VH-VL binders against q9vr94. Designs and how they scored, part 14

Target 1, 124 residues: q9vr94
Amino acid sequence: GVTEEQMWSAGKLMRDVCLPKYPKVSVEVADNIRNGDIPNSKDTNCYINCILEMMQAIKKGKFQLESTLKQMDIMLPDSYKDEYRKGINLCKDSTVGLKNAPNCDPAHALLSCLKNNIKVFVFP
Key: E = the ipSAE of ESMFold2; O = the ipSAE of OpenDDE; V2 = 0.75 times the mean of E and O plus 0.25 times the DockQ between their complexes.

## First folded at step 8 (VH-VL; framework fv_becotatug)

Design e1 (at its last look DockQ between E and O 0.05; V2 from the best seeds 0.00; counts 0 for: pae O 9.1 > 2, off the site)
Fold by OpenDDE, look of step 8:
Structure e1 (fold): chain C 124 residues (1-124), chain A 116 residues (1-116), chain B 107 residues (1-107)
Amino acid sequence: as target 1 above (124 residues)
Amino acid sequence: QVQLQESGPGLVKPSETLSLTCTVSGFSISDYYVHWVRQAPGKGLEWLGVIYYSGSTRYNTPFTSRLTISVDTSKNQFSLKLSSVTAADTAVYYCARELWYSFDHWGQGTLVTVSS
Amino acid sequence: EIVLTQSPDFQSVTPKEKVTITCRASQSIGSNIHWYQQKPDQSPKLLIKYASKSQSGIPSRFSGSGSGTDFTLTINSLEAEDAATYYCQQSSSWPYTFGQGTKLEIK
């Protein structure tokens, strides 16, 4: 598995890609999201969506379970994997019914679900 | 103005099903997570369950077999059904809106008494 | 489930005094703790979110602090209107749980 440093480094890269795309999302808000404070707005949801897409966790508003598990295995330290596997599975239906929802609602729902089902929650 | 209002029968007989409705205004129910919380007389708050705007639900473990939460987005309403009630289910029942994982708005609550 | 234990259960205080209510989580929850005020015959009201962030419209005398497992709600210069029961609530994991509450009476 990767080290925590590697994980955060990779996360930073994703953040650096996505954050500039959403100027209404401040660094502070992004930091809050990282820490589990997940707001519900178009900009923040779509910012989250950007990150999740880079993680191959969401595609066109649909949660990608198998892809997420695969990416998780690659992107997370070993100590995080078991809990994330469980949380990811618990959130497999978190985007059901939201596929065509506007404002990147699926991304919000997914990340919210993951946050609430993973004790050691990390996000870029 | 954001408002949540619980409604339903204030009295339910043992073994029957407790049914409540939460009507919201000032916002769309499809935009928020909504929770049910109850409070027995003179006691603390107990989380019952949540419904996502997708219709997905999570229930507190003790209630998984008895609790059903549903939503009607067209009416801006969601409902709670608790079956096989006993005196222990006597409580004020609240619906509450979740914003960023905290309950920023609550209904006034409705007292449901379980008694024969 | 994550158990939240508040202390004290009850406190009677004089106006203008400083009050401190603590909430301890059975495991680390980061800052995923929220505080509510419930006055008699009223619904709970959100005071502090995420340990230290005051809700809009809440008087400045209310503040929160803490991280991990130990959290504190502080009321500086207590007012008579602050008589209520205060609850902490965690949103770190399912199920959401509340502290048992701290009843604050004003002398």
Scores: ipSAE 0.012, ipTM 0.643, lowest interface PAE 9.1, mean pLDDT 91
Fold by ESMFold2, look of step 8:
Structure e1 (fold): chain C 124 residues (1-124), chain A 116 residues (1-116), chain B 107 residues (1-107)
Amino acid sequence: as target 1 above (124 residues)
Amino acid sequence: QVQLQESGPGLVKPSETLSLTCTVSGFSISDYYVHWVRQAPGKGLEWLGVIYYSGSTRYNTPFTSRLTISVDTSKNQFSLKLSSVTAADTAVYYCARELWYSFDHWGQGTLVTVSS
Amino acid sequence: EIVLTQSPDFQSVTPKEKVTITCRASQSIGSNIHWYQQKPDQSPKLLIKYASKSQSGIPSRFSGSGSGTDFTLTINSLEAEDAATYYCQQSSSWPYTFGQGTKLEIK
């Protein structure tokens, strides 16, 4: 299986791609988000959306349940998988009704749900 | 494989600046959060601060005005400067690598004594 | 900042005994607690991540539990080599903080 160092390397790539696209999101704010302090603003929500799209977890504001489960199998160590499957399924409806919501609101809703429902939750 | 090693003077005079370097091998310092942690004699661990490859830093609140952490990517090193030291800054200083929120590798530690 | 309070500060223990160390957070931190062992004159060593996930290579007699504000490190059959100081560390909020430590000595 995938090691925690390989998981970190994949996550770092996502952050290195997404953070420069959102210059109003400082490194300090990105670090806060990584550790679970998830603000609700357009710039931070769209930064989160960029990362979630790279994980294939969100597309056009809709949570991609089956794709997320497949990517989890590829990107996570085996010991993480049971906890993630449970939490991901608990969040399957987290973006329902937000299809046309502004400010990348679906990404905020999805990340908040995953953080609250996965014991060993990590974010890059 | 992964190794961190602190270096610097063991004795620093009060009011002067404490300077330490952490030399890293087995990974690129640009790819991880790297931290300084200290431990006063007979006391517990105290987190000082962190730097990531972009040069972005975060310091523990009591040290915000005195602490500077910097990186030299060409030497795979990062450093600590603590200004205006007193006897309260006498401690073993550790550098550490973070992997997903916890410290998976630590340096051996270096004792710095602040004494006139 | 999040204060972590460990209990007890010190305990003298006999080999084969079950030992329980607690860590209480000043606010809810989910499972964002990590445990370290520090033997005399050594650097800390990571034992447990995310409250209950064992680091690779750690003896199975070490286990962790808890969520929210109350966390426990358990040593289910103490060995002489386990004489050390144990620290919890939280990663839920900056700055990262450590508990004050729990020192275990062998009788």
Scores: ipSAE 0.705, ipTM 0.912, lowest interface PAE 1.3, mean pLDDT 92
ESMFold2 (binder alone), look of step 8: mean pLDDT 93; pTM 0.950

Design e2 (at its last look DockQ between E and O 0.06; V2 from the best seeds 0.00; counts 0 for: pae O 8.3 > 2, off the site)
Fold by OpenDDE, look of step 8:
Structure e2 (fold): chain C 124 residues (1-124), chain A 116 residues (1-116), chain B 107 residues (1-107)
Amino acid sequence: as target 1 above (124 residues)
Amino acid sequence: QVQLQESGPGLVKPSETLSLTCTVSGFSISDYYVHWVRQAPGKGLEWLGYIYYSGSTRYNTPFTSRLTISVDTSKNQFSLKLSSVTAADTAVYYCARELWYSFDYWGQGTLVTVSS
Amino acid sequence: EIVLTQSPDFQSVTPKEKVTITCRASQSIGSNIHWYQQKPDQSPKLLIKYASKSQSGIPSRFSGSGSGTDFTLTINSLEAEDAATYYCQQSSSWPYTFGQGTKLEIK
């Protein structure tokens, strides 16, 4: 597995790509999201969606379970994997019924679910 | 049945280290996070921190310099050490099991009094 | 940290009455609120998880509702055994925080 430093470095790259796309999302808000404080707004949701897409966790508003598990195996330190695997599976239906929802609602739902089911939760 | 039990000295002198143990039974420690919560006499509940069987911990900010939570998986025991105690640390200390971010089982709690 | 403010702090009620306890969060926490009952000289007991989901073994007279910042614990018909202090707790953000508690006494 990767080191924690490698994980955070990769996360930073994703953040650097997505954050500029959403000027209304401040660094402080992004930091809050990283820390598990997830707001519900169009801009923040779509920012989250951008990150999740880069992780191949969401596509067109649909949670990608198998892809997420694969990416998790690559992107996380070994110590994180068991809990994430469980949490990810618990969130397999978190975007059901939200596929066509506006304002990147699926992304919000997915990240919220993951946060609620993964104690050692990390986000870029 | 699920059980958590706190134990340790009920009296600690100021500036010393408060040490408590939480012994758990009736469930696998690998499946749950265990938290420490305290309650000063006549006051509300205060979250101190948690630990996972792997040793992963998180502390409440006010206690980061004084609090150490550890686990002995061989004994199904979790330990809390709070250094440099003052009268403000007098409280009933609970260990509690977390199920998806709620505390579904609690120990009976143990009173620790900080006094000269 | 997220501050939870309960209301009221204290209430003296008659059996069979409906009791409502509110918990207000300083910021939106979705449904990440849990309710506990603590009787004198006892440890807290989980009543409601995630705003509205009753814990197993909890009487049906207990219910919870709310989302965002405003949450409510309701005891539909108070029993004498319900005399206790009730706490809300948020798990939306670290650190976990509790409301200051609502003490219910039975007349």
Scores: ipSAE 0.013, ipTM 0.653, lowest interface PAE 8.3, mean pLDDT 91
Fold by ESMFold2, look of step 8:
Structure e2 (fold): chain C 124 residues (1-124), chain A 116 residues (1-116), chain B 107 residues (1-107)
Amino acid sequence: as target 1 above (124 residues)
Amino acid sequence: QVQLQESGPGLVKPSETLSLTCTVSGFSISDYYVHWVRQAPGKGLEWLGYIYYSGSTRYNTPFTSRLTISVDTSKNQFSLKLSSVTAADTAVYYCARELWYSFDYWGQGTLVTVSS
Amino acid sequence: EIVLTQSPDFQSVTPKEKVTITCRASQSIGSNIHWYQQKPDQSPKLLIKYASKSQSGIPSRFSGSGSGTDFTLTINSLEAEDAATYYCQQSSSWPYTFGQGTKLEIK
């Protein structure tokens, strides 16, 4: 399995790719999101969507359960996997019925659900 | 291996500026949030602030007007400047690395005394 | 700002016995609590992350539990070297804050 340092490095790469695409999302706001302060605005939702797409967790506003479980097995330290598997399954319907573009509402809903259902919440 | 080391003057006069540097090895400072934490003699730990390479800084509320944290990525160093110091700023100052929300490596700490 | 209140402030402890230290948050923080040990004249050392995850290299006698507002650090069979001050730290919101500390001394 991967180390916590490797998980951090991969997350930093995702943030470095996504954050410049959303200039209205300040670095301070991105830091807040990392610690679980998840605002609900078009720009922040779409920034979150960019990162979730890089994790292969969301596609066209739909939560990708199988892909997310596969990526979890590859990208997380072993000690994280049981808790993440539980939380991911609890959130399988979190994006159902939500419209995606241009506001990226499903990304906000998915991340909020994961934060609330995973004890070890991490986000880059 | 990962190491952080604080350096700077141990004595600062009231009203002057306290200036410290943390030198980091074993990781690139541009890859992690790095923090300053202090501890007044016989007291608990007080978080001061952080810097992240992308230019993001955050300071604890009582220090927003007096504290500056800066980074020199080419030297793998970050620094603290605290202006207008008083005796209440006497403390051991630690630099620390954050990995996923907690501090996994700390410097040895340096005592700064504000006196005279 | 989230205030962390530890209990007790001080405890005189006997080797081989079980010791518990509590940390209470002023608002719900999920599992975003981390525990540190600080021996005299040393820097803090990370023991437990996310309420219950042991840092690598930490003796198994240290464990953590809790969620929401109430958290506990447990030392199941105290050793003399465990005499130290223990701090909890939250990462749920900025600024990060520490509890006031719990000092353990050997009787």
Scores: ipSAE 0.799, ipTM 0.933, lowest interface PAE 0.9, mean pLDDT 93
Fold by ESMFold2-Fast, scan of step 10:
Structure e2 (fold): chain C 124 residues (1-124), chain A 116 residues (1-116), chain B 107 residues (1-107)
Amino acid sequence: as target 1 above (124 residues)
Amino acid sequence: QVQLQESGPGLVKPSETLSLTCTVSGFSISDYYVHWVRQAPGKGLEWLGYIYYSGSTRYNTPFTSRLTISVDTSKNQFSLKLSSVTAADTAVYYCARELWYSFDYWGQGTLVTVSS
Amino acid sequence: EIVLTQSPDFQSVTPKEKVTITCRASQSIGSNIHWYQQKPDQSPKLLIKYASKSQSGIPSRFSGSGSGTDFTLTINSLEAEDAATYYCQQSSSWPYTFGQGTKLEIK
């Protein structure tokens, strides 16, 4: 699998692409989201959605189970995979019934569920 | 390959400003959060603050009014300034690199003694 | 801030002995605990991250476990080179905090 440095490099790339697209999300707020402090607002939710779309975990507000499992194999060190597989299975229905427009609610629901259900929460 | 090195005066007078620089090699400072941690003689570790290359900083509450951390990506350096020092600020000061919320590499540390 | 309390503060140990160091958090931190080894006059060295993940290059005798508020670092068969102070650190919230340290001396 990938190293933790490679995982961070990929995460940094996604953050560098997505954060400038949401100028109302400060670097401090993005740092808090990275740390699992996830606010529920349109701008922060849609910033999270941008990153999750780059991860191929969400498409048009719909969680992509098979894509997410494949991306997990590419993006995570081997030692993280079992914990994330567990978290993904627990959270695969977290976006059901939620509308993407205008507030990117599925992205918020998915990330919050993952943060609450995995032992090692990492997010760019 | 990865190395962090603290530098700066080892003796500072009370009420003056303590100033340290960390020079890194083997990685780009633009790719990581970097932190300052100190350790008073015979005591434990105390987190001071971080900086990210964008200029984003966070300081531990007791130091907010006295502490400034800055970054110079062109020199691959980040620096700490702690104003109005007292004997309680005597400590070994470490710079450290963060990888996913843990400190994977540390500088060797530099002792700063606050004394008249 | 989250307070981390380690036990014991000090232990004198025999080579090949199994050693257990505990770290208790004042509130739940999930698995956001990391362990460091510091030898005299040296900088800290990361041993275990996220409660149970070994840092590359660290001997297999070191392991970590726990979640929530109670965490353990285990040295399964102590070597003389393991004489050091061990610190836990949490990354669940700001400010990052360290435990007070556990000093191991070899008999």
Scores: ipSAE 0.395, ipTM 0.850, lowest interface PAE 3.3, mean pLDDT 92
ESMFold2 (binder alone), look of step 8: mean pLDDT 94; pTM 0.953

Design e3 (at its last look DockQ between E and O 0.05; V2 from the best seeds 0.00; counts 0 for: pae O 9.9 > 2, off the site)
Fold by ESMFold2, look of step 8:
Structure e3 (fold): chain C 124 residues (1-124), chain A 116 residues (1-116), chain B 107 residues (1-107)
Amino acid sequence: as target 1 above (124 residues)
Amino acid sequence: QVQLQESGPGLVKPSETLSLTCTVSGFSISDYYVHWVRQAPGKGLEWLGVIYYSGSTRYNTPFTSRLTISVDTSKNQFSLKLSSVTAADTAVYYCARERWYSFDYWGQGTLVTVSS
Amino acid sequence: EIVLTQSPDFQSVTPKEKVTITCRASQSIGSYIHWYQQKPDQSPKLLIKYASKSQSGIPSRFSGSGSGTDFTLTINSLEAEDAATYYCQQSSSWPYTFGQGTKLEIK
C-alpha cells in the first residue's frame, strides 16, 4: 500500500482533473460530496462519475469490481484495505439495471453504496 | 512544516466587531479547509465556521448573522469578523486545518476578552 | 445539528488504570468521529480519527472504537501525562460539532 499523504495526493489529482469539467458543480458542492453529502443531480452525478472513472471503478455505467480491487491495492494505505475490500464487494451489484440510465445515475448509486458500506469513507 | 498562527486585538468593547487573522504556512492553501473554533474560559470547544481557498464558507447556525470568514490568498491569511459582540463572545479563538474530516493542525489560539 | 454527549464529564484516575470515555451521537454518523486531547493552556491535539484510526505519533495506549451512535475512547494503561480534557468531534454533516468534553485528573 501507500501512505495517507500519497492517497491524498492521488485524490487531489482526480479532483483537479474532474471539477473544472463540471462548472455548475461549485467548490462548496464538491466539498460537501467529499464529506458524504451526496446530492442527486445530473451535474453532481457526472462529476462523481468522472472521479470514479479515473479510479477505474466505473466504465460506461458499470461497476468494475476487479479493477476497483486492483486500484485499491495501489491507492490505499494497508490499514484501509480490509474495510474497503468488504465494502467494495457489498456494492458489486449497485449499478445493475442502471448502466444505460441518464444523468450518470450509476455513479450516484455506486458512491452512495460505498459510503454506506465503508466506515472510513474517503472521496476527493 | 505546517503552522497556523492567530493574531488580533485581545480586548474588544461590547457591540463592536471582533477581528482576527490566521496566518498559515507549510502547506498549499488551495488544498484544505480552514476552520475557526472557539473556547470560552473553562468551557468546551465550539465550531464557528469553515472557509475554502475559493472563498466558499459555512457558518454554525447561531453565528450566521454576525460572522464573516474570508481569505486573502496573496497573504496566506484567513480572517474572522464577529459583529455585535457581548461578554458571551469572550473566548480563546483557534484556527484549524481540516485534512479529510478531522483537524490535524491547530493554531496556538488567541484570547479575546469582551469588556467595557 | 448532531449533538454529541460525552460521559463522564469528569473522572479522577490513577496511573496504570484503564480509562474509558464514551461519546453518543444524536443520530447515526457512521465512523465520522474524531478524538482530541487538550492539556491546560494548549491547543487540542488529534488522537484518533474515523472512530478507530490512530493519528501518527500517538501512543498505542490510546484506542477508539464504535460506529453509528456509540463511540468509545480507551486509554489502556493511563500515564500521568494523560491528564487532560478529551473531546469527540463529528464530521458526518455540517455543522461539525464537538462533545462537551471529559476532564481526566490524576488522583
Scores: ipSAE 0.036, ipTM 0.685, lowest interface PAE 6.8, mean pLDDT 87
Fold by OpenDDE, look of step 8:
Structure e3 (fold): chain C 124 residues (1-124), chain A 116 residues (1-116), chain B 107 residues (1-107)
Amino acid sequence: as target 1 above (124 residues)
Amino acid sequence: QVQLQESGPGLVKPSETLSLTCTVSGFSISDYYVHWVRQAPGKGLEWLGVIYYSGSTRYNTPFTSRLTISVDTSKNQFSLKLSSVTAADTAVYYCARERWYSFDYWGQGTLVTVSS
Amino acid sequence: EIVLTQSPDFQSVTPKEKVTITCRASQSIGSYIHWYQQKPDQSPKLLIKYASKSQSGIPSRFSGSGSGTDFTLTINSLEAEDAATYYCQQSSSWPYTFGQGTKLEIK
């Protein structure tokens, strides 16, 4: 697996791509999201969506379970994988019914679910 | 404003099924987990189970055979069914939402008495 | 399950005194401990989350500390309105569990 340093480095790259797209999302808000404080707004939801898309975790508002598991295996240190695997599976239906919801609601729901099912939560 | 409200029969006969509804407002059900917690008279809090709007549930071990928690997203309602009740199930039942592992809002609770 | 044991079970205190309630977990739970206040005939109210983070709107006299297995809720300068039962709750593992509660009465 990757090192924790590599994980965070990769996360930073994702931030560098996504955060500029949403100027209303401050660095502080992004940091809060990283820490599990996930607000519910169009900008923050879509910022989250951007990150999740880069992770291949969500596509057109639909959670990509197998893709997420694959990316997790690549992107996370070994010590994180078991818990994330479990959490991801618990959230397999977190976007059901939200596929066409506006304001990137699926992304919010997915990340919220993951946060609530992963104790050692990491996010870019 | 965030609100959770429990409702259901206040009296249930032994061996029957206790059915409660938690109606939520002021927030999207997709944003939070909702838990059921009960409190017997003069006793502490007991966690019963949790549900996500997607229908995913977890139950406390003692209740796995008797407890069913469900959600109706169209009504913003969560339901609790506890079968084969006894006097030991007499309690105030709460629904509460979880945000980041803590229960930040609770319903007012509804007393359910199990009595013949 | 993780067992949370609070101490004391009951305490009668005088206003303006400092009150300390402890919660001990049967195993390490990191900081996934939360404190609730429940006044008579009311629902529990979140006071402290993650061991030490005060919930919005909670008076500054309430504070929490601890990590791992030993946690403390402190009320600096008790007010009459603080008469209630306080519960710790862990979210580290399923099932979620509560302490048995600590009832505070004001003399």
Scores: ipSAE 0.006, ipTM 0.637, lowest interface PAE 9.9, mean pLDDT 91
ESMFold2 (binder alone), look of step 8: mean pLDDT 94; pTM 0.955

Design e4 (at its last look DockQ between E and O 0.57; V2 from the best seeds 0.00; counts 0 for: pae O 6.7 > 2)
Fold by OpenDDE, look of step 8:
Structure e4 (fold): chain C 124 residues (1-124), chain A 116 residues (1-116), chain B 107 residues (1-107)
Amino acid sequence: as target 1 above (124 residues)
Amino acid sequence: QVQLQESGPGLVKPSETLSLTCTVSGFSISDYWVHWVRQAPGKGLEWLGVIYHSGSTRYNTPFTSRLTISVDTSKNQFSLKLSSVTAADTAVYYCARELWYSFDYWGQGTLVTVSS
Amino acid sequence: EIVLTQSPDFQSVTPKEKVTITCRASQSIGSNIHWYQQKPDQSPKLLIKYASKSFSGIPSRFSGSGSGTDFTLTINSLEAEDAATYYCQQSSSWPYTFGQGTKLEIK
């Protein structure tokens, strides 16, 4: 598995790609999201969507379970994997019934679900 | 290779402002959340505050009116200012790096005594 | 704030004995608890992350367990060098808080 430093570095790269696309999302807000403070707004949701897309966790507003599991296996330190596998599975239906609307509601729902079901939750 | 080092006056008079600087090496200050933690003599650890790589800060409730944490990315440093100090602020002050919510590296700490 | 209460405050133990330190949170924090070792005149050292994950370079005799509100740090076979004060710390919510510490002395 990867080290925690590598995980963090990879996360920062994703942030560097996504954050500039959403100028209304401040670095402070992104930092808060990292710490589990997830707001619900169009810009922040779509920012989150961008990150999740890069993780191959969401596509066209749909949660990608198998892809997510595969990516987590690659991108997480070994000590994180079991808990994330459980949490990810618990969130398999988190985007069901949600439209791929401009508000990126599925992304918000997915991240919120992951945060609530993963004790050691981390986000870029 | 990762190192943090606190520096500043070891003695401060009551009502004055305690100022400390943490110099980091082996990593960029802009890449991590960094914290101040203190420990009164013979006592436990007390979290003071954090500064995000963006410069945003969060302070522990008892210190919100007296504590200021700032960062200088050009010098790879961050600082602490605690105003209106009393004897109760006598402590070893630590700076620490956070990696995913735990403090993986600490400075050696610097003792600051508040005395007239 | 979330209050962490450690038990015991102090313990004197013989080498090779099993030592257990507990940390109780005032509310559920999942696995967002970390353990630190602080030897005299030294800075704290990270031992266990997220309740049960050993930090790099930590001897295998150190382990952690628990979830929710009750957590345990275990030293399977105490070594003389393990004389120190141990702290739990939560990162579930702001402000970050520490337990009051558990001082271990070796007989």
Scores: ipSAE 0.017, ipTM 0.678, lowest interface PAE 6.7, mean pLDDT 91
Fold by ESMFold2, look of step 8:
Structure e4 (fold): chain C 124 residues (1-124), chain A 116 residues (1-116), chain B 107 residues (1-107)
Amino acid sequence: as target 1 above (124 residues)
Amino acid sequence: QVQLQESGPGLVKPSETLSLTCTVSGFSISDYWVHWVRQAPGKGLEWLGVIYHSGSTRYNTPFTSRLTISVDTSKNQFSLKLSSVTAADTAVYYCARELWYSFDYWGQGTLVTVSS
Amino acid sequence: EIVLTQSPDFQSVTPKEKVTITCRASQSIGSNIHWYQQKPDQSPKLLIKYASKSFSGIPSRFSGSGSGTDFTLTINSLEAEDAATYYCQQSSSWPYTFGQGTKLEIK
């Protein structure tokens, strides 16, 4: 299985790709999101959307349940998998009704659901 | 193997600037965050701040006016400068690597004494 | 900032006994608590991440539990080498903070 160091390196790459694309999202705000403090604004939501798209968890505002479960198996240490699988399934409908919402609202809804349903919350 | 090592003067006069270097090996500073933590003699651990390779920093509130943390990626080094020191800044200073929200590797620590 | 209060501050303990150390957060922090051991004249060493996940290479006698505001570190069958000061640390918000420490001595 993948190590926490490998998970960290993958997460760093995602942040390095996404954060420059949203210059109104400060490093301080990105760190707050990483620690589970998730604001609700267009810029922060779309930054989160960029990260979730790189994880293959969201596409055009739709939660990609099957892809997310596959990515979880590839990207997480074995000890994380059971908890994440359960939390991901609890969030399967988190973006239902939001796929056409503005301001990357589906990404905010998905990450908020995952944070609330996964005890060991990790995010780039 | 992952290693962090603090270096710098062990004795600093009051009102001067404390300067320390953290040299790391076994990982690239562009890949991880390094924090500074200190421990006054007989006291607990006090978080000072963090830096990542971009030069972005966060400082603990009491230190925002006196503390500068910086990085030199070409030397795989971090530095700490604390200005206008007093006896209250006497402590063992540690650099520590973060891996997902906690500190998995620490330097050996270096004692800095502030006295005239 | 989030204040972490450990109990007890100091405890004299007998080898082979079970020891429990408590950390209470001033607000809910989920499972974002981490535990360190610091032996005299040494650097802190990570024991437990995320309230209950053992760090690599840590003896199985160390375990952690709790969520929200109340957390425990348990040492099952204490060994003499476990004489140290133990700290909890939260990562729920910036700045990261430590508890004041719990010193264990063997008698």
Scores: ipSAE 0.535, ipTM 0.873, lowest interface PAE 2.1, mean pLDDT 91
ESMFold2 (binder alone), look of step 8: mean pLDDT 92; pTM 0.945

